# VH-VL binders against Chromatin structure-remodeling complex subunit rsc1 (rsc1), part 22

Target 1, 111 residues: Chromatin structure-remodeling complex subunit rsc1 (rsc1), of Schizosaccharomyces pombe (o74964r206to316)
Amino acid sequence: KPLSSLEARAKVIMRQVRRYRDGSGRQLFAPFERLPDPRMFPEYYQAIEQPMALEVIQKKLSKHRYETIEQFVDDFNLMFDNAKSFNDPSSQVYRDADFLKNYLADVLRLE
Key: E = the ipSAE of ESMFold2; O = the ipSAE of OpenDDE; V2 = 0.75 times the mean of E and O plus 0.25 times the DockQ between their complexes.

## First folded at step 11 (VH-VL; framework fv_lumrotatug)

Design Z2 (from X4 with heavy chain H53R; at its last look DockQ between E and O 0.93; V2 from the best seeds 0.85)
Fold by OpenDDE, look of step 11:
Structure Z2 (fold): chain C 111 residues (1-111), chain A 118 residues (1-118), chain B 107 residues (1-107)
Amino acid sequence: as target 1 above (111 residues)
Amino acid sequence: QVQLQESGPGLVKPSETLSLTCTVSGGSIDSYYIHWLRQPPGKGLEWIGVIYRSGSTDYNPSLKSRVTISKDTSKSQVSLKLSSVTAADTAVYYCARDRWSQGWFDYWGQGTLVTVSS
Amino acid sequence: EIVMTQSPPTLSLSPGERVTLSCRASQSVSSYLVWYQQKPGQAPRLLISGASTRATSIPARFSGSGSGTDYTLTISSLQPEDFAVYYCQQYNSYPYTFGQGTKVEIK
């Protein structure tokens, strides 16, 4: 089945954000691909009200649960905000979440 | 409690491939970022590379052409291969855990000495 | 890569003395700096992350400070079990890099 215009646009945005590499060639998006294992990170699910990761977003997208691109973007922002909420500000993942959130905003502005 | 343990041959001939395995217990390797590091005798530490949950890898540019890191989640093992070894590759090799891409290593294996000699 | 330089290479001290170890980066690492302790025949042990955050179970006598390119590990009162080699590591960018270490030995 052909992708809707929303799905097609969302996938382009996801691809661009996922593929971003910093000046050292490091891919920043790796921590956000999948949710933490509840068995290994029970404290994450105690602290985060609405867990979010790319795998969740992709599932929602494939199930046509997004009515607007804004709803899609909201989940992306939630994903990064969760990371900033849960992780130490001195951590790499916190820094990367902050950067990618801004990068997403830039990607959207350039559309 | 999470534990890491390196294993493999302690002696490798020049030009051959060094192969090590890191066995992780007390947790799933699929939940962590596993790094390889090494330390030549009496010297400092060198970062070799990392494998992510997805199986993607990043390597130290100084070793990239010779290094391969992979994992077998069913065995809870991460592998390191370093090809075309020389005496300069003699070192204690460590695998270490980064809990969630924090940037520091909270759990280390005890390390395994690999000597490159003919 | 970012080069990490530690000083002094060796420090000979007696128990009870204050210890100050320096770590300098070739460029700013924005407080993405880790300190480890390593004893002979053992793997490094995490001491301080984020330049100043003490790891779990690390005694209060250990503290980290600094910003930009210059960082310090301080041991307020050196204990017998503290004689070891100390390493700093930056995680500002790949590849992660370590200082060459400072050996704290008994005078």
Scores: ipSAE 0.858, ipTM 0.941, lowest interface PAE 0.6, mean pLDDT 96
Fold by ESMFold2, look of step 11:
Structure Z2 (fold): chain C 111 residues (1-111), chain A 118 residues (1-118), chain B 107 residues (1-107)
Amino acid sequence: as target 1 above (111 residues)
Amino acid sequence: QVQLQESGPGLVKPSETLSLTCTVSGGSIDSYYIHWLRQPPGKGLEWIGVIYRSGSTDYNPSLKSRVTISKDTSKSQVSLKLSSVTAADTAVYYCARDRWSQGWFDYWGQGTLVTVSS
Amino acid sequence: EIVMTQSPPTLSLSPGERVTLSCRASQSVSSYLVWYQQKPGQAPRLLISGASTRATSIPARFSGSGSGTDYTLTISSLQPEDFAVYYCQQYNSYPYTFGQGTKVEIK
C-alpha cells in the first residue's frame, strides 16, 4: 500500500524530532517513546485525561486515523503538553518537552 | 517499594573487564531510567551512563570507548561492563533510578566496591 | 564538561548552628541543580532538586537557592543527623557532573 502524502510527511517530521540530540550528545526524545506504565505511574493517569506517546501516534498513523497533518501535529503537541503538565518545571523531561515542542514548530515552518 | 541492588566480583585484575549487575525489585526496569555511577574511595561521584526504556544508551564521553550498559527485562537486571580496567577504575559502583528522565536520582543501590589490583 | 566546585571543603560546627554551602558551576546550569547528602557507608540521599525544591520527607531546615553559576544549600539549624558530606550535581547537560563535596563535621 502506497503512502499518502500525509503519511510520508508525517514520517519525515517524526524522524527529525525523534533523532534530535543536543550539543552534549544527549537524546531528548527517549521519555516520549512509550506511555508511562500505569502500575508504576497511577498518578499520571489520574491527572492526564488524554495520554499520548509516540507508540500511540505511530499506531494511529499506520491505521490511517489522521485526516490532516494538523491532526498529527496536535497529537505530538498533546504528548509534549502532557509532560509539561505532569512534571515539575525544573525537571529535565519538562525542559525537553518544551524544547521539542518548539523544535517541532520550526520543522513545520521549514516544511 | 522500589529497591536496587548491585552485585558482582569485588576484585578485578588490570586489563580485564569489570562486570556488574543491578537487580530491580518492587518495580519494573522497563518503567524507569537506570543509571550507573561510581565513587572512588574518599572522592566524589562520577556519572557513567544511562539505559533508556528502549534499551538505547548514553555514556559519559570519558568512558564511552570502554563501557557497555545493557538490560535483561526477564530477570529485572541492568548490567554494566567496563573493559580494560586499571587501578583508576577502583570505586564503589552504584546503580540509581531516574523515575522519568527528571535528571536526579531518587533511589540508589547500596553500592558495591570493586578493587582493581594485580 | 561542566565543572562543579564546592566550598568550603570542610565545615566544623556545633548542633544548632546555621550552615551555608556553596556550589559553583563553570557554566550556567539554569537551576538544573540537585543537592545530595551522603553519610559514611551509605548511598547519597536526594535533598533538593531544581536548585530549591525539597524532596519528599526532607525537613524544612534544608533550603536551596541560587541561579546561573552560583548555588547555595542552607541548613538553618544543624541537627546531630545532619553531619555528613553534601554534594551538588548539575543536570543541565551530559555528562552529569558532581561537586567534590563539602564535609559538615562536629566541632
Scores: ipSAE 0.794, ipTM 0.917, lowest interface PAE 0.9, mean pLDDT 92
ESMFold2 (binder alone), look of step 11: mean pLDDT 91; pTM 0.934

Design Z3 (from X4 with heavy chain S31G; at its last look DockQ between E and O 0.87; V2 from the best seeds 0.00; counts 0 for: DG spot H30)
Fold by OpenDDE, look of step 11:
Formats: structure tokens, C-alpha cells, sequence
Structure Z3 (fold): chain C 111 residues (1-111), chain A 118 residues (1-118), chain B 107 residues (1-107)
């Protein structure tokens, strides 16, 4: 795919996942917007080999670092997997990461 | 370590707007979820709302029409505004931290009593 | 919203006794349940998260259990510093909601 087409598609996917609200109206994507502050979460960077967040993905996209939509999706999945790896399964963020990963898959299937 | 401290007027007249500030130290507020809660004297706790690191907010539906939460990152402060107050809004108001959308609050401010009275 | 109901409202006990506090949700909260301790004039203190995970620096005598709609906080041997009000909170869905608390007082 042309880079411009890829970028456009990626932005549509991002928008849809970011805007998702559950039945209570809660924004599930909020914790994935930014990387944790290394000063506040040093253990995160000790545990996670490839930190990932939307801000990183957006930067990669703008710098044309994605050659395929699959590479883009891989980073999204990495972002959610990192959250599930780092956080307690009983935490809200773990649950939300799991849900959004599946939601992303659904979004892609419906394209 | 992170610390939270509520501040603002302890007395508000009916129909006026309650305004409080939560000052966060020991870390950037952009790294945390900051929640507001309140506790009427001798009663339980009520969740008011939250501001995310992105600046987005969610509120308790019971208070949504009257509540505004905002933040000033440069001052490391989160603000709460509650409009059209009545005696029912008399309570100790707390700001509390959720580390990273965990769902529980590990650090709390000391709380500040706000009394609504004419 | 999910309504949280704690029982009993008040519990009068002596040091050394076993304490069992109940928290019931109007619908399942899927173990997204928190317990706090609050003493007079103080903010709540985190005790248990995820229904059964003890917070840092919380004594081993505190434990949480339960699933679905029914949850329990247990203090194996009540200490003098444990006399306080205990609250449960669900974080299964917004708005977060709390029980009305159980007061553990000295007999």
C-alpha cells in the first residue's frame, strides 16, 4: 500500500479504538496514550523490553516508519500486551488492555 | 514519595460554586490518574470523578451536570468545581491517586471539610 | 450504578478476636473489589485490592476473599490499632461505588 493510504487507514483505526467507551461511558484507552514516566515507573522499564504507547505509534507513523499496516497493528498489540504483562490481572488497566486488543481485532475484521 | 493536599474555602454559600485544589508533589500529575471523592460527616464515601493524564475526564452521573475537574500541569495541581451547592454537598473532600488506571486509590490527600451554609 | 452493601453496620469486639466483614454488590463485580480502613480524622487507607491482594505494608492478619457479588474481609486476630471503619469499593464499572462501611469498635 502507498504510504499515504497506510497512514490514512492507521489513523482511522486509531480513532476508532481511542474513542471506545464501555457501557458506563468510561474511556478505556486513556492509560495507553502515553508512556509511563521513567521517574515514576522505573520498574516498568525494567520489566518491559519494548515500551509502547499511542504517542510512540503516532510518531512512528508520522516519520513513515511503518511499511505495512501489519507493522502498525503489531505495535498496537505490543502496547496492549505490555500492559497485560506489567499490570496485575485484577487491575482495571489489565482488563481494558485485554478488551481493547480484542476490539482492535474486531475493528480490523470489519474493514 | 507522592503526596496530595487539598485546599480551598471551608465555607460556601448555597447556590454558589465550590472550588478546591489538589496539589500533587513527588511526581508529575501527568503520570497519574487523579480522582476526587467526598464523605459527608458520619457517612460513607462517594466518587466524584477523575482526570486522566491526557486531560480527559469522567464524572459520576449523579454530579456530572455540576462538576468540572481540570488540571494545571505547570503547577502540579488538579482542580474541582462543583456548582449550585446545597447543604447536601457538605462533606470532607479528598483527592486521591490511582497509579495507572488500576481501579484503587493508594495515596490520598488529608481531606478538606467544606461546609455549605448561609 | 452498582450498589455496595456492607454488614454488619457495627461490630463490637475485643482484641484477639477474629473479625469477618461482609460486602455485597447488587451485581457481579468480578473481583474488582477494594477494601479500605479509615480511622477518625484520617483518609482511607488501602488494605486489599483485586478482592484478595494485600497492599504493601499491610499486616498479614488482613485477608480478602470472595467472588461475584459476595466478598469478605477477615482480620485473623484483632489488634488495638485495627479499631476503625472499613469500606469496600468496586471498580468493575463507573461510577466507582463504596459500601456504607462497617465500624469495628472495642467491646
Amino acid sequence: as target 1 above (111 residues)
Amino acid sequence: QVQLQESGPGLVKPSETLSLTCTVSGGSIDGYYIHWLRQPPGKGLEWIGVIYHSGSTDYNPSLKSRVTISKDTSKSQVSLKLSSVTAADTAVYYCARDRWSQGWFDYWGQGTLVTVSS
Amino acid sequence: EIVMTQSPPTLSLSPGERVTLSCRASQSVSSYLVWYQQKPGQAPRLLISGASTRATSIPARFSGSGSGTDYTLTISSLQPEDFAVYYCQQYNSYPYTFGQGTKVEIK
Scores: ipSAE 0.865, ipTM 0.942, lowest interface PAE 0.6, mean pLDDT 96
Fold by ESMFold2, look of step 11:
Structure Z3 (fold): chain C 111 residues (1-111), chain A 118 residues (1-118), chain B 107 residues (1-107)
Amino acid sequence: as target 1 above (111 residues)
Amino acid sequence: QVQLQESGPGLVKPSETLSLTCTVSGGSIDGYYIHWLRQPPGKGLEWIGVIYHSGSTDYNPSLKSRVTISKDTSKSQVSLKLSSVTAADTAVYYCARDRWSQGWFDYWGQGTLVTVSS
Amino acid sequence: EIVMTQSPPTLSLSPGERVTLSCRASQSVSSYLVWYQQKPGQAPRLLISGASTRATSIPARFSGSGSGTDYTLTISSLQPEDFAVYYCQQYNSYPYTFGQGTKVEIK
């Protein structure tokens, strides 16, 4: 499968997950757009071995760093798993990471 | 440490636009998700909305047609504008920090009273 | 939107007494529930998040419990500094909504 086919599929998946709003109209993906500010979250970078955010995924995609769709999906899941590891289970961002991970799986199943 | 401070005119005429600024000191606004809330005198709190890193916003549907939240990262400031005010908009206005979308506010500004009166 | 109803509206109590405050949601909020304390002329102070987790520097006499639609805040032995208004907030969905408050005042 050509790399352009992989990148086209990745962009569709990325757009679908990014634009999700819940039934109340709340944007779920906004906290995952950028890495946490190191000045405000030094403890995040002490606790999380492989920081990941959409900005990193987009950069890797534009530089053709993904050889398979599975590698792309692994970075998305890493991003959500990092949020679940760092944040309390009762937090909104933990719940949203958990939901979006399942939503990503649904998006992949339909593709 | 990190501090939040609301500022703006304390008196606004009916039908005009209320305009407030939240200044974040001891840190950058890029490390926080800043929300606006208000509390009419002697009443409970109402959530107004939030601005995200991208500059996109989510607003309380009850206020959405009249509210704009914006930011100036170079000044570490988040602004609130509420148009077409009436006496019902008289309240103490707060900016508050939600640290990476926890869903609760761990730091609040001291609040600023805005009175809508002719 | 989710309506939060607090009861009672007012409690008149003496120091040393036990306080139990109720917060009821019109829909399940799945423990996405916060308690704040507010004294006159001050901003709200975070007490409890996630229905039961005390915030930093909050004394152990404050505890939260509940699930679904019904939540409680308990102060095991009321201190003079605890006379204030208490608010619950849900963060299950937008808009975030607050109860109308319970005023705890000196008898």
Scores: ipSAE 0.777, ipTM 0.902, lowest interface PAE 0.8, mean pLDDT 91
ESMFold2 (binder alone), look of step 11: mean pLDDT 91; pTM 0.931

Design Z4 (from X4 with heavy chain D30E; at its last look DockQ between E and O 0.92; V2 from the best seeds 0.86)
Fold by OpenDDE, look of step 11:
Structure Z4 (fold): chain C 111 residues (1-111), chain A 118 residues (1-118), chain B 107 residues (1-107)
Amino acid sequence: as target 1 above (111 residues)
Amino acid sequence: QVQLQESGPGLVKPSETLSLTCTVSGGSIESYYIHWLRQPPGKGLEWIGVIYHSGSTDYNPSLKSRVTISKDTSKSQVSLKLSSVTAADTAVYYCARDRWSQGWFDYWGQGTLVTVSS
Amino acid sequence: EIVMTQSPPTLSLSPGERVTLSCRASQSVSSYLVWYQQKPGQAPRLLISGASTRATSIPARFSGSGSGTDYTLTISSLQPEDFAVYYCQQYNSYPYTFGQGTKVEIK
């Protein structure tokens, strides 16, 4: 089945954000691919009300649960905000989440 | 409690491939970032590379052409391969855990000495 | 890569003395700096992350400070078990890099 215009646009955005590498060639998006294992990170699920990761977003997208691109973007932002909420500001993942959130905004502005 | 343990041959001949395995217990390697580091005798530490929970990897540019890191989730093992070794690759090799891309290593293996000699 | 330089290479002290170890980066690492302790025959042990945050179970006598390119590890009162080599590591950018270490030995 052909992708809807929304799905097609969402996938382009995801691809661009996922593929971003910093000046050292590091993949910043790696921590956001999957939800943490509840067995390994029980404190994450205690602290985060709405866990979010790319795998969740992709599933929602494939099931046509997004009615607007804004809803899609909201989940992306939630994913990064969760990381900033849960992790120490001195951590790499916090820094990367902050950067990628801004990068996403830039990607959207350039569409 | 999370534990890491390096294993593999302690002696490798020049030009051959160094192969080590890091066995992780008390946790899931699918949840962690596993790094490889090494320390030549009497010297400091060098970062070799990392494998992410997704299976993606990043390597130190100085070793990139010779290094391969992979994992077997069914065995809870991470592997390091370093090809074309020379005496300069003699070192204690460590695997270490970064819990979730924090940037620091909170758990280390005990390390395994690999000597490159003919 | 970012080069980390520690000083002094060796420090000879007696128990009870204050210890100050320096770590300098070739460029700013924005407080993405880690300190480790390593004893002979052992793997490094995490002491301080984020330049100033003590790891779990690390005694209060250990503290980290600094910003930009210059960082310090301080041991307020050196204990017998503190004689070891101390390493700093930056995680500002790949590749992660370490200082060459400072050996704290018994005077």
Scores: ipSAE 0.878, ipTM 0.947, lowest interface PAE 0.5, mean pLDDT 96
Fold by ESMFold2, look of step 11:
Structure Z4 (fold): chain C 111 residues (1-111), chain A 118 residues (1-118), chain B 107 residues (1-107)
Amino acid sequence: as target 1 above (111 residues)
Amino acid sequence: QVQLQESGPGLVKPSETLSLTCTVSGGSIESYYIHWLRQPPGKGLEWIGVIYHSGSTDYNPSLKSRVTISKDTSKSQVSLKLSSVTAADTAVYYCARDRWSQGWFDYWGQGTLVTVSS
Amino acid sequence: EIVMTQSPPTLSLSPGERVTLSCRASQSVSSYLVWYQQKPGQAPRLLISGASTRATSIPARFSGSGSGTDYTLTISSLQPEDFAVYYCQQYNSYPYTFGQGTKVEIK
């Protein structure tokens, strides 16, 4: 089945955010690729109402579960907001989630 | 309880490749970010690099041309290879856990001394 | 890379004394700063993260403070088990870098 314009836009946005490296060469997106293992991180699933990660977003995209680009963007922002909710503000992952949320907004403005 | 254990030869000849393994027990390397660090005798710590669950890596630029970190998820192991070693590579080598990209290491292996000598 | 400088290199003290250890970064690390304790023959032990947050099971006598480029670890009443080498680490950027350590030894 041919890709919709929504799916094409989503894949472009996803690639740009996913590949981001900061000025020191550090990959920022790595912690957002997969959900934490529930057996090793049960406290995450106690604290986070709607778990979200790139693997979930990719699955929803392949199953055509997004009706609008805004729904796709909402899941991306949920993923970053969950990281900010769960992690201490002094953690690297909190800072990176905050940065990538702003970067996503910039990517959306330019595409 | 999570435990990290370094293993490998304690003596390596100059110009050869240093090869170490970190075995993670009481957890899965798919759930943690494993870093390698080293500490020359009587000196401070140096960060070597990290492997992510995807298998991608980030390395200290000072070592990037000589270092490879890899993993074998089925064995719960993370490997370090450092090529073309010299006496300056003599150190205690540690693997350490970052529990989901916090930026700090809450669990460390016991460390293993690697001596580079002819 | 960000250079971390600790001072003094060595500090000789008696149990019960208050001690302060300094860590200076070559550029701001925005409180992305860790303190570790290391005893001979052991791996480092996490004490403080985020410049001031104690790790689990770390006694209240350990506290961290500072901002920007200047950070301090304080031990309010030095205990016999606190004689060790203390390292700071920044996690503001790669490569992660450590100070050279401050050895706190018994007088």
Scores: ipSAE 0.812, ipTM 0.916, lowest interface PAE 0.7, mean pLDDT 92
ESMFold2 (binder alone), look of step 11: mean pLDDT 91; pTM 0.934

Design Z5 (from X4 with heavy chain K64E; at its last look DockQ between E and O 0.96; V2 from the best seeds 0.87)
Fold by ESMFold2, look of step 11:
Structure Z5 (fold): chain C 111 residues (1-111), chain A 118 residues (1-118), chain B 107 residues (1-107)
Amino acid sequence: as target 1 above (111 residues)
Amino acid sequence: QVQLQESGPGLVKPSETLSLTCTVSGGSIDSYYIHWLRQPPGKGLEWIGVIYHSGSTDYNPSLESRVTISKDTSKSQVSLKLSSVTAADTAVYYCARDRWSQGWFDYWGQGTLVTVSS
Amino acid sequence: EIVMTQSPPTLSLSPGERVTLSCRASQSVSSYLVWYQQKPGQAPRLLISGASTRATSIPARFSGSGSGTDYTLTISSLQPEDFAVYYCQQYNSYPYTFGQGTKVEIK
């Protein structure tokens, strides 16, 4: 069954952001693929009101839960904002979340 | 508390493949970023690479052509293979945890010495 | 890759003295800098991350500072258990790189 224009556009955006590598060749998106394990990271779930990760976004897409592309983008930004909220500003994951949020904005302007 | 333990042969012949295993206990290798590092006797540390919970990897470019890191989640193990070894590969090898892509290692295995000698 | 240079190579001191260790990067690492302590036959122990943040259970006598290319680790009053080798590491970019260490030994 063919994808809606929203779902097709969302998949293109996801692929571009997921595949990003910096100038040193490091992949940035790996920590955002899955939610932290609640057994190993109980403090994350104490601090973060609305957990979000790519696995959740992909599931919502497949279940047709997004009415607009803006809702999809909001979940992407929530995912990055959660990482910036939970992690020390000096951590690599904070830096990567900040960068990828800006990169997403650039991808949206070109797509 | 999570524990990391390296194991494997202590002696490897030149030109052969070094093969080590990191066993993770008290935690999940799918929740952490497991790195391999090495330290030649009396010298500083060298980062070898990382395996992410998805199974994808990033390697030190200096070793990329010779190194493979893989994992077996059913055994809670991360493997290191380094091919075509020389005496320059003699070192203590460590596996280490980066809890959630922080950029630093809060837990290390005890290390295992691998000597490359004919 | 980013080269990390530590100085001095060795420092001979008595308990109670103040220690300052230097780590210089070949280009800015923007405070993405870690300090480890290593004793003979042991793995490194995390001391400081983000140039200045002490890790869990690290005594307050350890502090880190610096920015750009120049970083320092300070031990305000050396204890007997502090005699070890100290390494810095950058995590600004891959590959992660380490300094060659500073040995702090008892006089």
Scores: ipSAE 0.806, ipTM 0.915, lowest interface PAE 0.7, mean pLDDT 92
Fold by OpenDDE, look of step 11:
Structure Z5 (fold): chain C 111 residues (1-111), chain A 118 residues (1-118), chain B 107 residues (1-107)
Amino acid sequence: as target 1 above (111 residues)
Amino acid sequence: QVQLQESGPGLVKPSETLSLTCTVSGGSIDSYYIHWLRQPPGKGLEWIGVIYHSGSTDYNPSLESRVTISKDTSKSQVSLKLSSVTAADTAVYYCARDRWSQGWFDYWGQGTLVTVSS
Amino acid sequence: EIVMTQSPPTLSLSPGERVTLSCRASQSVSSYLVWYQQKPGQAPRLLISGASTRATSIPARFSGSGSGTDYTLTISSLQPEDFAVYYCQQYNSYPYTFGQGTKVEIK
């Protein structure tokens, strides 16, 4: 089945953000691929009201749960905001979340 | 409590491949970032590389051409391979955990000495 | 890579004395700086992350400060169990790099 226009656009955006590497070649998106294991990170699910990760977004996309590209982008932003909310600002993941959120905004502006 | 333990041959011949295994207990390796580091006798620490929870890897550019890090989730093990070793690769090798891309290592293995000698 | 330089290489002190260890980066690491303690035959132990955040179970006598390229680890009153080698590590960028260490030994 061919992808809808929304799905096709979403996948292009995901690919671009997911593949971003910094000047040292580091993969910034790695922490956001999957939800934390509740067994290993129970405090995450106590602190974060609406957990979000790429695997969740991809599932929602495949199930046609996004009606607009804005809804898709909202989940991406939620994913990064959750990371910034949960993690110490001195952590690498906090920094990366902040950067990628801005990067996503740039990607969208350049469309 | 999370525990890491390095294992493998303590002696490797020059030009051969150093192979080590890090066994992680008390947690799932699919939830952590596992790093490899080494420390030559009487010297400081060198970062070798990392394997992410997703299975992706990044390596120190100084070792990248010779290093491979992989993992077996079913065994809760992370592997390090370093090819074409020389005496300069003699060191205590550590695996260490970064909980979730924090940037620091909160749990370390005890380390295993690998000596490169003919 | 970012080069981390620690000073002094060795520090000989008596218990009860104040300890000040320096760590300098070749370029700014934006407070993405870690301190470890290592005793002979042991793996490093996490002391301070984010330049100034004390790790769990680390005594209050340990503190970290600094910004940009210059960082300091302070032990307010040196205890017998504190004699060890201390390392700083930056996580501002790959590859992660460590200082060469400062050995705190008994005078």
Scores: ipSAE 0.881, ipTM 0.948, lowest interface PAE 0.5, mean pLDDT 96
ESMFold2 (binder alone), look of step 11: mean pLDDT 91; pTM 0.934

